# Ledger of designs, part 158: miniprotein binders against q9bqp7

Target 1, 240 residues: q9bqp7
Amino acid sequence: VPQNWFPIFNPERSDKPNASDPSVPLKIPLQRNVIPSVTRVLQQTMTKQQVFLLERWKQRMILELGEDGFKEYTSNVFLQGKRFHEALESILSPQETLKERDENLLKSGYIESVQHILKDVSGVRALESAVQHETLNYIGLLDCVAEYQGKLCVIDWKTSEKPKPFIQSTFDNPLQVVAYMGAMNHDTNYSFQVQCGLIVVAYKDGSPAHPHFMDAELCSQYWTKWLLRLEEYTEKKKNQ
Key: E = the ipSAE of ESMFold2; O = the ipSAE of OpenDDE; V2 = 0.75 times the mean of E and O plus 0.25 times the DockQ between their complexes.

## First folded at step 17 (miniprotein)

Design Lh13 (at its last look DockQ between E and O 0.89; V2 from the best seeds 0.00; counts 0 for: pae E 1.9 > 1.5)
Fold by OpenDDE base, look of step 17:
Structure Lh13 (fold): chain B 240 residues (1-240), chain A 82 residues (1-82)
Amino acid sequence: as target 1 above (240 residues)
Amino acid sequence: SKIWVYVTITAPSPEELYEIVKRIMRLAWEHGGEVIYVEIEGNEAYILLTLPTEELAEKFAEEVRRLLEELGLRVTVTVERE
């Protein structure tokens, strides 16, 4: 049980989008400060077993590709992910910003992969927007806040060359999503609340992406786990 | 303390693999466990899970081995002991 319990949901905020919601998605810039990011917290609090799995994967890839080949591979994966996010931001942005769409960004297997998901996405409220939890003292940059099948979600877009048909295949991504939710729900820059999460895993070959929907109950479960990770991080930093 | 269990599976097809993985995940839940991570590559799967006790971990491991052996599938189950 977390020692520093804090709710994921804010009872002071309405679950219903206010009619006053801006027509333009929010894009709050991430401020560089001493506050840890969600990603940093998760990376620094991985279990020995998780670390072992990643190292095993890395070693296998190095054996297959060589050290230089692995570095190139990693760089390419990063670049592909970045381009995918840029393409999605362009697609999900209001039409006025569409005139600057690089058509080349839209010609990817990853974009093809998510087409069926995008059909169910509407009511975009935020894109590439910073969130801060002032009380719990962490920050993050969320990909998207939108309605998925009529439910307002924090949406996290992921790229993969391997199938991830289960939410458990997404490693700590559920924790990242709920961390963003909890921060957003208590960030004064946002007037609305999110109760659901969505992880979308896009595939390079254009095969249908896997959506992993997280309802309020599942989000609450992962929120508890997130709080434990945050506490562990805090303790580790005090001892350094 | 949680007992960590590693399961590696090879199946003849991805479709069969997914069904087997689902069954193993259910078995873990039935034994009071938690699935932490699932990796799938081709016809191979790796499952990392936890169980509340060593006794439950061993029972789970035996059941998984039995299930997969009956199906003629390659399986490795490793229970991490402290």
Scores: ipSAE 0.736, ipTM 0.907, lowest interface PAE 0.5, mean pLDDT 91
Fold by ESMFold2, look of step 17:
Structure Lh13 (fold): chain B 240 residues (1-240), chain A 82 residues (1-82)
Amino acid sequence: as target 1 above (240 residues)
Amino acid sequence: SKIWVYVTITAPSPEELYEIVKRIMRLAWEHGGEVIYVEIEGNEAYILLTLPTEELAEKFAEEVRRLLEELGLRVTVTVERE
C-alpha cells in the first residue's frame, strides 16, 4: 500500500485514437534529465531474492565461460537485443522507409519468433518513444504502442534464450510496462491513453514467441507494485 | 511477514511441465500466496513464491508433494523463513 497513490489512467483522456490522426507513429525524443528512468528505479529496488537469482546465474556462466567469455557473451546478447529492437521499429514503420531497410537486420531467429504475433498487431501509434510522468517524476523509453488483437497496448519486446511461458517468468517486465503506461497517460506529448499491456518474449532459435497480455485489471495490480518500487527508490535516495 | 518457498520439479515433457506449473501456481493462490518468479530450463521448472504464514506454507508444500506423488514425478519443496 503506497503512501502516495496516483491513478494509472487519466479520466480526461480518450482511450481510442481519432481515426483522422496521422498514421505516422509518434517518436518522442528522450531527454537527459535528473529524474530517474524506469529501469534505474527497478534496478535499484531489486529484492534480495532477485539479486540472489541474478548472482547465481552470473556465477554459473562465469564457471562455464570464464570471466572474459562471460563478458563477450553478455556483449553479444546486448547487441542481439539492440538489433532486434531496430528490426521491429523498421518493420512497424510507415511505407516511406521500406527502401532503406537492412535485409540482414530482418534475418534473425528473434524476428522469425515474433511473426505470429506481428500478424495480430495493427494501428501503430508510437515507436521507440519517450514518456515522462511529470507528477511522479520518472522517465522511460517505450518500445511500441499499437493494437494487439483489437486492444490498444503498450507493447514491450524482449529477447530470451530460455522459455518464458508465464508472465511470472519475465521478472520486473510487467512493472516496466505499467510504468510506461502510467507515464504516457499523463504525458502532454500524447493525446490518447492506453489501458492494456503486452509483453512479447522472442527466442533466438525462432520458436514461437510467448505473448503476455495484461488487461486493465492486471495492469492496475502491477501499477500498485510499481508505485511501491518508486516509493522505495525515493526513500533510498533521500537517505543518501 | 512472508514465508519464502522454493519449488523445483521435473516432468516428462515441456507440455506436461507447463500444466504442472499452472496447477502449482493455482495452489499457491488458493493458500493466499503469490508466485514471484518461474524459471523453465528443459523439462525442469524452478518456482519462487511467498505464503502469508508458516502454517499455510507447510500446507502448500504438502499439497504440492501429494500432487507430484500422484503423477509419479520428483519434486523438491524448500520452505525458508526470514
Scores: ipSAE 0.488, ipTM 0.829, lowest interface PAE 1.9, mean pLDDT 86
ESMFold2 (binder alone), look of step 17: mean pLDDT 84; pTM 0.816

Design Lh14 (at its last look DockQ between E and O 0.90; V2 from the best seeds 0.00; counts 0 for: pae E 2.7 > 1.5)
Fold by OpenDDE base, look of step 17:
Structure Lh14 (fold): chain B 240 residues (1-240), chain A 82 residues (1-82)
Amino acid sequence: as target 1 above (240 residues)
Amino acid sequence: SKIWVYVTITAPSPEELYEIVKRIMRLAWEHGDTVIYVEIEGNEALILLTLPTEELAEKFAEEVRRLLEELGLRVTVTVERE
């Protein structure tokens, strides 16, 4: 049980999607400070088992590609992910006319993969926007806040070369999503709150992406796990 | 203390693999455990889960081995003891 309990949802904010279609999605810039990011917290609090799994994967890849090949592969994966996020931001942004869209960014298997998900996405409220939890002292950059099938969600877009048909295949991504939710729900830069999360795993070959919807109950469960990771991080930093 | 269980499965097809993984996940839930991670590559899967006691972990391991052997599938179940 977390020692420093804090709610994921803010009772002072309305659960009702304010019908005001925000004309422009919010894009709060990330401020560089001493406050740890969600990603940093998660990376530094991995279990020995998680580390083992990642190392095993790395060693297999090095065996197949060589050390230089693996570095190139990693760089390429990173670049592909970045381009995918840029393409999605362009697609979901109302300000960017189709004419201003880099057509090359849209010609991706990953974009093809998520087309069926995008059909169910509407009411975009934030894109690539920073969130800060002032009380719990962490920050993050969320990909998207939008309605998915009529439910307001924090949406996290992921790329994968391996199938991830289960939410359990997404490693710590559920923790990342709820961390963003909890921060946003208590960040003064936002006037609304979210109760749901969505992880979308896009595939390079254009095969249909897997959506992993997280309802309020599931989000609450992962929130508890997030708080424990945050406490572990805090304790580790005090001992350094 | 949590007992960690590793399950590695090879199936004849990805579709069969997914069904088997789902079945193991359900079985884990019935034993009061939590599946922590599932890795899928081709026809192979790795399932990482935790159980509250060694006794439950061993019971689960035996049940999984029996189930998959009956199906003629290759399985490895490893219980990590602290």
Scores: ipSAE 0.609, ipTM 0.868, lowest interface PAE 0.7, mean pLDDT 90
Fold by ESMFold2, look of step 17:
Structure Lh14 (fold): chain B 240 residues (1-240), chain A 82 residues (1-82)
Amino acid sequence: as target 1 above (240 residues)
Amino acid sequence: SKIWVYVTITAPSPEELYEIVKRIMRLAWEHGDTVIYVEIEGNEALILLTLPTEELAEKFAEEVRRLLEELGLRVTVTVERE
């Protein structure tokens, strides 16, 4: 269905690159440029059905909390998510010591929620690292690249107050993961590539997080959907 | 060209809800399409999927209604063209 197909994987690149330093994760700085981000593309290309689902959720929350209550709720959720990502970067960074970590970041239900996932994570190769797809011209900031149960993954950490036991419950997150994966695999700042993805949904009450593993075949399926969204974004901006 | 199908389910427990959602997702796969979105809130679920024709969507909808009726569960299935 995409008019301009491009592969998610790079055949010129090994999935076990020799240039990687397993003791020092990459953190490529994000620089402002004129090309769109993954999140911008996804936000600008929601279908009417996706908008309906989000509005349905929003209206139910407003009914429960009131408009001011909902605004406060969303602000708090955003802040909690930010702090969760900061905590995970600290935990996964081999260069940080216990004395350098903010203990308040580590005292949350979300961190408790992911403990069983973290036991299966090793070989961290990138943390909070910028990616750019050199050919398709989009950018992103991925959360983590590490091995999960022995498979190198782009890992996306999410907080949720609702259960997300199915990957289909994570809205556009699978597209976000594969977009980052495709960008990293074609970004000259990286000497290796990744063929798997992982979405980890953590819960405020400390309940065990839900991991959503994406093997190469599933990543390829979502990659096709990402390419359609990117194509739609491009056409939409040309017709402004 | 796309037919959207919305399935809403209420179950007595989250465990029963999860199993029913999995059964509906398998049924959707058997009709040659994938589930686009699943929303869970308490003991309620919404499943959104697509099918290539209205005839297939209505057949799927009837199959889902019959499945849940046999289980004694409340369901609503709405079929919408794009």
Scores: ipSAE 0.378, ipTM 0.775, lowest interface PAE 2.7, mean pLDDT 85
ESMFold2 (binder alone), look of step 17: mean pLDDT 78; pTM 0.742

Design Lh15 (at its last look DockQ between E and O 0.90; V2 from the best seeds 0.77)
Fold by ESMFold2, look of step 17:
Structure Lh15 (fold): chain B 240 residues (1-240), chain A 82 residues (1-82)
Amino acid sequence: as target 1 above (240 residues)
Amino acid sequence: SKIWVYVTITAPSPEELWEIVKRIMRLAWEHGGETIYVEIEGNEALILLTLPTEELAEKFAEEVRRLLEELGLRVTVTVERE
């Protein structure tokens, strides 16, 4: 159990935006400072078992591709993920510029993969928006806040070349989602809160994406794990 | 306090693999354990789990080996000692 418990939900906030909320999704700019990001906390608090698995994967890839081939592979994976997120932001935003649309952005297998999920997404409240937890002192950049099948969720979009049919296949993504949720629920830039999460894994070949829905109970369980990771990070930083 | 366990399995198809992974995760839960990570590549899976005691980890490991033997499938179960 964490020594410094803090609730994920804010009882002084509405669970749902009302009709007076702006129709344009929020996009709070990220301004990195001295406080850690969610991803940095997670990267620096992996167990030795998880570090071993990642290093094992890296070594296999280097053996297959060579060091330069591996660097190019990882750069291309990063670019594909960035283009996927750009495409989703464009699709989900009511604001489109008058300039010529990038048709190649929308012809990705990843975009085909998520089409059946997007049919269940509505009421977009935030896109690519910064969150900060002032009390717990961490920041993040969430992908999307929208309703999924009638429930307002923090939604995290992931690309993958391998199937991830189980939430356990998404490594630390559930911790990332609940960390964003907790930060948003206590961030003065937001007037509403979210109790559910969704991780959507899209596939390069266009195969149907796997949604991993996280109800409030599951979010609370992962929130406890996030607090432990944040506590571990803080102790690590004290020792320099 | 918690015991780390690695399971690697190979199945004839991805659909059979996913069903076997679900059964192994249920077995872990039934022994008081938790599934930490599942990696799937083709017809192979690696499952990282924790069990609350060495006794439960060994019982889980033997039950997983028995399950896969009944199916005629290869499995490796490693209970971490370091």
Scores: ipSAE 0.634, ipTM 0.876, lowest interface PAE 1.3, mean pLDDT 87
Fold by OpenDDE base, look of step 17:
Formats: structure tokens, sequence, C-alpha cells
Structure Lh15 (fold): chain B 240 residues (1-240), chain A 82 residues (1-82)
């Protein structure tokens, strides 16, 4: 049980989507601060077993590609992910006219992969927007806040070359999503709250993306796990 | 303290693999455990699980081995001992 309990949901904020269609999605810049990011917290609090699995994967890839080949592969994966996020931001942004869209960014297997998900996405409220939890002292950059099938969600877009049909295949991504939710729900820069999360795994070959929807109950379960990771991080930093 | 369990599976097809993975995940849940991670590549899967006790981990391991042997599938179950 977390020693420092904090709720994921803010009772002072209305669950009702305020009918004000924000004409423009929020894009709050990330402030460089001494405050740890969600990603940093998660990376530094992985279990021995998680570290082992990642190292095993890395060693296997190095054996197949060589050290230089692996570096190139990693760089390419990173670039592909970045381009995918840029393309999604362009698609989901109402301000960008179709004419200003780099057509080359839209010609991606990943974009094809998510088309069926995008059909169910509406009411975009934030894109590439910073969140800060002032009480718990962490920050993050969320990909998207929008309605998915009529439910307001924090949406996290992921790219994969391997199938991820289960939410458990997404590693710590559920923790990242709920961390963003909890921060947003208590960040004064936002007037609304989210109760659901969505992880979308897009595939390079254009095969249908896997949506992993997280209802309020599942979000609460992962929130407890997030708090434990945050406490572990805090303790490790005090001893350093 | 949680007992960690690794399960590796090879199936004849991805579809069969996914169904077997689901079944193993359910079995872990029935034993009071949790699925932590699932890696899928082609016809192979790696499942990382936790169980509440060593006794439950061993029972789970035996059931998984029996189930997959009956199906004629290749399986490795490793229980991490503290």
Amino acid sequence: as target 1 above (240 residues)
Amino acid sequence: SKIWVYVTITAPSPEELWEIVKRIMRLAWEHGGETIYVEIEGNEALILLTLPTEELAEKFAEEVRRLLEELGLRVTVTVERE
C-alpha cells in the first residue's frame, strides 16, 4: 500500500464534458525543471525481472544486427516514432489545413494502422501537452486528450514491430497513462478531468492497431502501482 | 513476497499462441497471481507472471506443463526461487 496516497480523480472537477468544444486543443509547453518526468520515474524503478527481459532483448538484437546495426536500428525506431506522433498531431489538430500537412508523413503504415481508431476519436482537447502534479512532484508530456467512443481519455500512441494484443504486452505504458491522468486531473492549467485511458499500438505494416481501453476501475488499479513506483523513486533519490 | 514465474511457449500458429497465452493468464489469475508482461514474436511467447507463494507457483507450473504437454506444445516454466 502506498504511504503517500493521493487520488487519481479530482472530486472538484466535473465529469461532464463541458459542451464547450474547445475550438483549439491545449498545447502547454514542457518546462525544464528539476522535477522528474513520468518516464524517468518508470525507467529508474524497473524490477530486476523487467531489466532482465530488456537486456535479453538487447543482446539478441546485437547478435543479429551487430553493435552498429543495433544503434542504427534504435535510431530508426526513434525517428519513425517521432514522425508518427507528428503525423497524428497534424491529423488531430483542427488548425492545420489539409494543405499544410506533409503528405509524406501521412504515407506511413503506422497511420494506416490507426485509421479505424481515428474514426472513433473526437473532441480533441489537448495535443502534446505538458502536465504537472504539484503535490506528487512529477511532470509529463501527454500525446492526446480526446473522446474515444464517447469517453474522454488520455490517449497514448505507440509504435511496434511486434504484436501487442494484450495490455500486459505494453510494459509500463499503463502506468504512464494513469500518471498523466492523475497529473492532468490536478493540474491548474486544465479545467476538466479524465476518467479513462487508451493505449493504441500501431504497426509498421499497416495491420489494424490494437486499442487497449482502460476504464476508471482499471485506471485506479494502475494508479496504485504508479504511486508505489513514485515512492520507490523518491526513496532511491534520498539515498543517493 | 511475490514469486516470479517465466513461461515460454511455441505454438503452431499465432492464433493458437494467443489463445494459449490467454488461457495461461487466466490460470495465473485463478491461482491469485498476476500477469506482468507478455512478449509475442511470431509463434513464440514469453510470459512473466507473479504468484503470491512458492506453493501456488509450483502448482501453477505443474498445471501449465500438463496443459501444454497434453496439447503437444513446447513449454518451459521457470519459477524463480528466492
Scores: ipSAE 0.812, ipTM 0.933, lowest interface PAE 0.5, mean pLDDT 92
ESMFold2 (binder alone), look of step 17: mean pLDDT 84; pTM 0.814

Design Lh16 (at its last look DockQ between E and O 0.96; V2 from the best seeds 0.00; counts 0 for: pae E 1.8 > 1.5)
Fold by OpenDDE base, look of step 17:
Structure Lh16 (fold): chain B 240 residues (1-240), chain A 82 residues (1-82)
Amino acid sequence: as target 1 above (240 residues)
Amino acid sequence: SKIWVYVTITSPDPEELYEIVKRIMRLAWEHGGEVIYVEIEGNEALILLTLPTEELAEKFAEEVRRLLEELGLRVTVTVERE
């Protein structure tokens, strides 16, 4: 049980999506502060077993590609991910910003992969927007806040070359999503609340992406786990 | 303290592999466990899970081995003992 419990949902904010379709999605810039990012917290609090799995994967890849080949592979994966996010931001942005769409960004297997998900996405409220939890002292950059099948979600877009048919295949991504939710729900820069999360795993070959929907109950469960990770991080930093 | 368990499965049929993974995940839940991570790559799957006791971990491991042996599949179950 977390020692410093804090709710994921803000009772002072209405659950009703304010019908005001924001004409423009929010894009709050990330401020460089001494405050740890969600990603940093998660990376520094991985279990021995998680570290082992990642190291095992790395060693296998190095064996197959060589050290230089692995570095190139990693760089390419990063670049592909970045381009995918840029393409999604362009797609989900209002039409007025679409005039500068690099058509080349839209010609990817990952974009093809998510087409069926994008059909169910509407009411975009935020894109690549910073969130801060002032009380719990962490920050993050969320990919998207939008309605998925009529439910307002924090949406996290992921790229994979491997199938991830289960939410458990997404490693700590559920924790990242709920961390963003909890921060947003208590960030004064946002006037609305989210109760659901969505992880979308896009595939390079254009095969249909896997959506992992997180309802309020599942989000609450992962929120508890997130709080424990945050406490662990805080303790580790005090001892350094 | 949670007992960590690794399950590795190899199947020549990816669809079969998927169904087997689902069965093992269910079995873990039935034993009071939690699935932490699942990886599927080609014909190989890896499941990382926790169980609340060593006794439950051993029972789970035996049941998984039996199930997969009956199916003629290659399986490795590793129970981490502190």
Scores: ipSAE 0.735, ipTM 0.905, lowest interface PAE 0.6, mean pLDDT 91
Fold by ESMFold2, look of step 17:
Structure Lh16 (fold): chain B 240 residues (1-240), chain A 82 residues (1-82)
Amino acid sequence: as target 1 above (240 residues)
Amino acid sequence: SKIWVYVTITSPDPEELYEIVKRIMRLAWEHGGEVIYVEIEGNEALILLTLPTEELAEKFAEEVRRLLEELGLRVTVTVERE
């Protein structure tokens, strides 16, 4: 239990999207970089077990590929992820973006992998949009807010070359989702809130993506873990 | 304080490995545990979990070893004593 507990949901705010507004998804720009980002908080508060697993993976890859091969591999994976996110933003944008969509961005196994998920996504309210938690003082950049099978979700898109059939296979991603959710729910740039999350893992070979739906109860469980990570981060910064 | 447990499994059949991982996750839940991380890579899987007490962790470890012995599969279960 965190020492400074704060609720993930905002009872003062509607969880119903406004059907008449906006017709274009929100894309809130970052204004300042004086408070920590979600990813920085998570990076700075990795557990001993997380560090061990990451180092184990790195050493195994270096043994297989060599140091230069590993650097090339990680660079390529990063670029593939970036292109995937760009493609999804283009696909989900309803305006002139559809006319100017790069056909090469759409030609990937990852996009094929996610097609069955996209058929269930509607009512896009935000894309690649900044969030700030007004009270807990952290920021993030969420991928998407939209309805998935009728439930308004913060949706996080991931690429993977390994199967991720369990939400436990996504490492800290559930914490990112709930951190973004909590921030959006307490950000004055947004007039609505969300109570659900979705992690979508897409595969390079086009195999069907794995959706990991997070209902309000599951989000609350991960929110508690996020608050502990944020507390740990704040404590470290007081000593720096 | 939580007890950390690592389980590694090797199986020549990826579909069998997936089902074994699910059985081990259920065993963890039955012992009051929480599955923290699951990695599946080819014919190997790694499961990181927590259990409430050292005694439950040791009981879980013995049940996992027994299960995989019955299946004829190689397993390593490591319990952190920290």
Scores: ipSAE 0.512, ipTM 0.831, lowest interface PAE 1.8, mean pLDDT 86
ESMFold2 (binder alone), look of step 17: mean pLDDT 83; pTM 0.805

Design Lh17 (at its last look DockQ between E and O 0.94; V2 from the best seeds 0.78)
Fold by OpenDDE base, look of step 17:
Structure Lh17 (fold): chain B 240 residues (1-240), chain A 82 residues (1-82)
Amino acid sequence: as target 1 above (240 residues)
Amino acid sequence: SKIWVYVTITAPSPEELYEIVKRIMRLAWEHGGEVIYVEIEGNRALILLTLPTEELAEKFAEEVRRLLEELGLRVTVTVERE
């Protein structure tokens, strides 16, 4: 049980999507502070078993591609992910007219992969927006806040060359999503709250993306795990 | 302390693999365990899970081995002992 319990949901905020006109999605810039990011917390609190699996994967890839080949591969994966996020931001932004969209960004297998998900996405409220949890002292940059099948979600877009049909295949991504939810729900820059999460895994070959929907109950379960990771991080930093 | 268990499976097809993975995940839950990570590559899966006790881990391992042997599938189950 976490020693420093804090709720994921804010009882002071309404769950009802204010039917206000699709206002321009919020894009709050990330402030460079001494405050740890969600990603940093998760990376530094991985279990020995998780580290082992990642190292094993890395070593296998180096054996297959060589050291230089692996570096190139990693760089390409990063670039592809970045382009995918840029393309999604362009697609989901109401301000960008179709004419201003780089057509080359839209001609991606990843974009093709998520088309069926995008059909169910509406009411975009935030894109590439910073969140801060002032009490728990962490920050993050969320990809998207929108309605998915009528449920307001924090949406996290991921690229993969491997199938991820199970939420457990997404590693710590569920923790990242709930961390963003909890921060947003208590960030004064936002007037609304989210109760659901969505991880979308897009594939390079254009095969249908896997959506991993997280209801309020599942989010609460992962929130407890997130709090434990945050405490572990805090303890490690005190001992350094 | 949680007992960590690695399960590696190879199946004839991805579809069969997914069904087997689901069954193993259910078995882990029935034994009071938690699935931490599932890696899928082609016809191979790696499942990382935890169980509350060594006894439950061994029972789980035996059941998984039996299930997969009956299906004629290759399986490796490794229980990490602290």
Scores: ipSAE 0.810, ipTM 0.931, lowest interface PAE 0.5, mean pLDDT 92
Fold by ESMFold2, look of step 17:
Structure Lh17 (fold): chain B 240 residues (1-240), chain A 82 residues (1-82)
Amino acid sequence: as target 1 above (240 residues)
Amino acid sequence: SKIWVYVTITAPSPEELYEIVKRIMRLAWEHGGEVIYVEIEGNRALILLTLPTEELAEKFAEEVRRLLEELGLRVTVTVERE
C-alpha cells in the first residue's frame, strides 16, 4: 500500500476526446528537466531478482557472442527498436510523404509481425508524445494513444527476439504503460483520458505479435505497483 | 515477508509448455502468490514468482512437482531462502 496514493484517473476529464480536438495526433515535445522519467524510475528500482535474471541473460549472451559481439548485438537491437518505432509512427501518422528510407523500415520482420494488430487500431490521438504528471512529478514519452478493438488505450510497442505470450513476460512494461496513463490523465496538454492499456510485442522473424490488453481493473492494480516504485525511487534519492 | 520461487520446466512442445505454464500460474495464485516474470525459450520456461510464506511456498512446490510428475515431465522448483 503506497503511503501517497493518488488516483490514476482524473474525474474532471472526459472519457472521450472533444469534438474540437485536433484531427492530427498530438506530439508533445519532450523537454529536459530535473523531474525523473518513468524509465529511469523503473531502472533504478529493479529488484535483486530482476537484476539476477538480466545478468544471467547477459552472461549467456557473452558466452555465445564474446564481449565485443555482445556490445554490437545490443547496439543493433537498440537501433532496430528505434527504426521500428519510427516506422510505426509513419504508418499511423497522416503524413503524405513516403520516402525510400520509410519503405526499408516497412520491410522489417517486426512490421510484418504487427500487421494483424494494426488492423484493429484506429482513432489515433497521440504519437511519440511527452506526458508529465503534474502532481506526482514524473515525465515520460508514450508511443501511441489509439483505439484497440474499440477501447481507447495507451499503446506501448516492444520488439523481441523471444516469445512473450504472457504479460508476465514483459517485465516492467505494464508499469510503464500505467505510469504513462496516469501522467497523461493529469497533464494539462491533454483534454481527454484513457482507462486501458495495450502492450504489443513484435517479433524479428515476423511471427504474429502478442497483444497484452489491460482493462481498467488491471491498470489500477499495476498503478498501485507503479506508485510503490515511484516511492522507492524518491526515498533512494532522498538518501543520496 | 516475501518468498521468491523459481520454476523451470521443459515440455514436449511449445503448445504443451504454454498450457503447463498457465496451470502453474494458477497454482501460484491459489496459494496466495504472484507471478513476477515468465521467460519462454523454445520448449523451456522459467517462472519467477512470490508467495507470502515459506509454508505456502513449500506446498506450492510440492504441488508443482506432483503435477509435472503426473505428466512425466522434468521440473526444478527452487525456493529462495533470505
Scores: ipSAE 0.632, ipTM 0.875, lowest interface PAE 1.3, mean pLDDT 87
ESMFold2 (binder alone), look of step 17: mean pLDDT 83; pTM 0.808

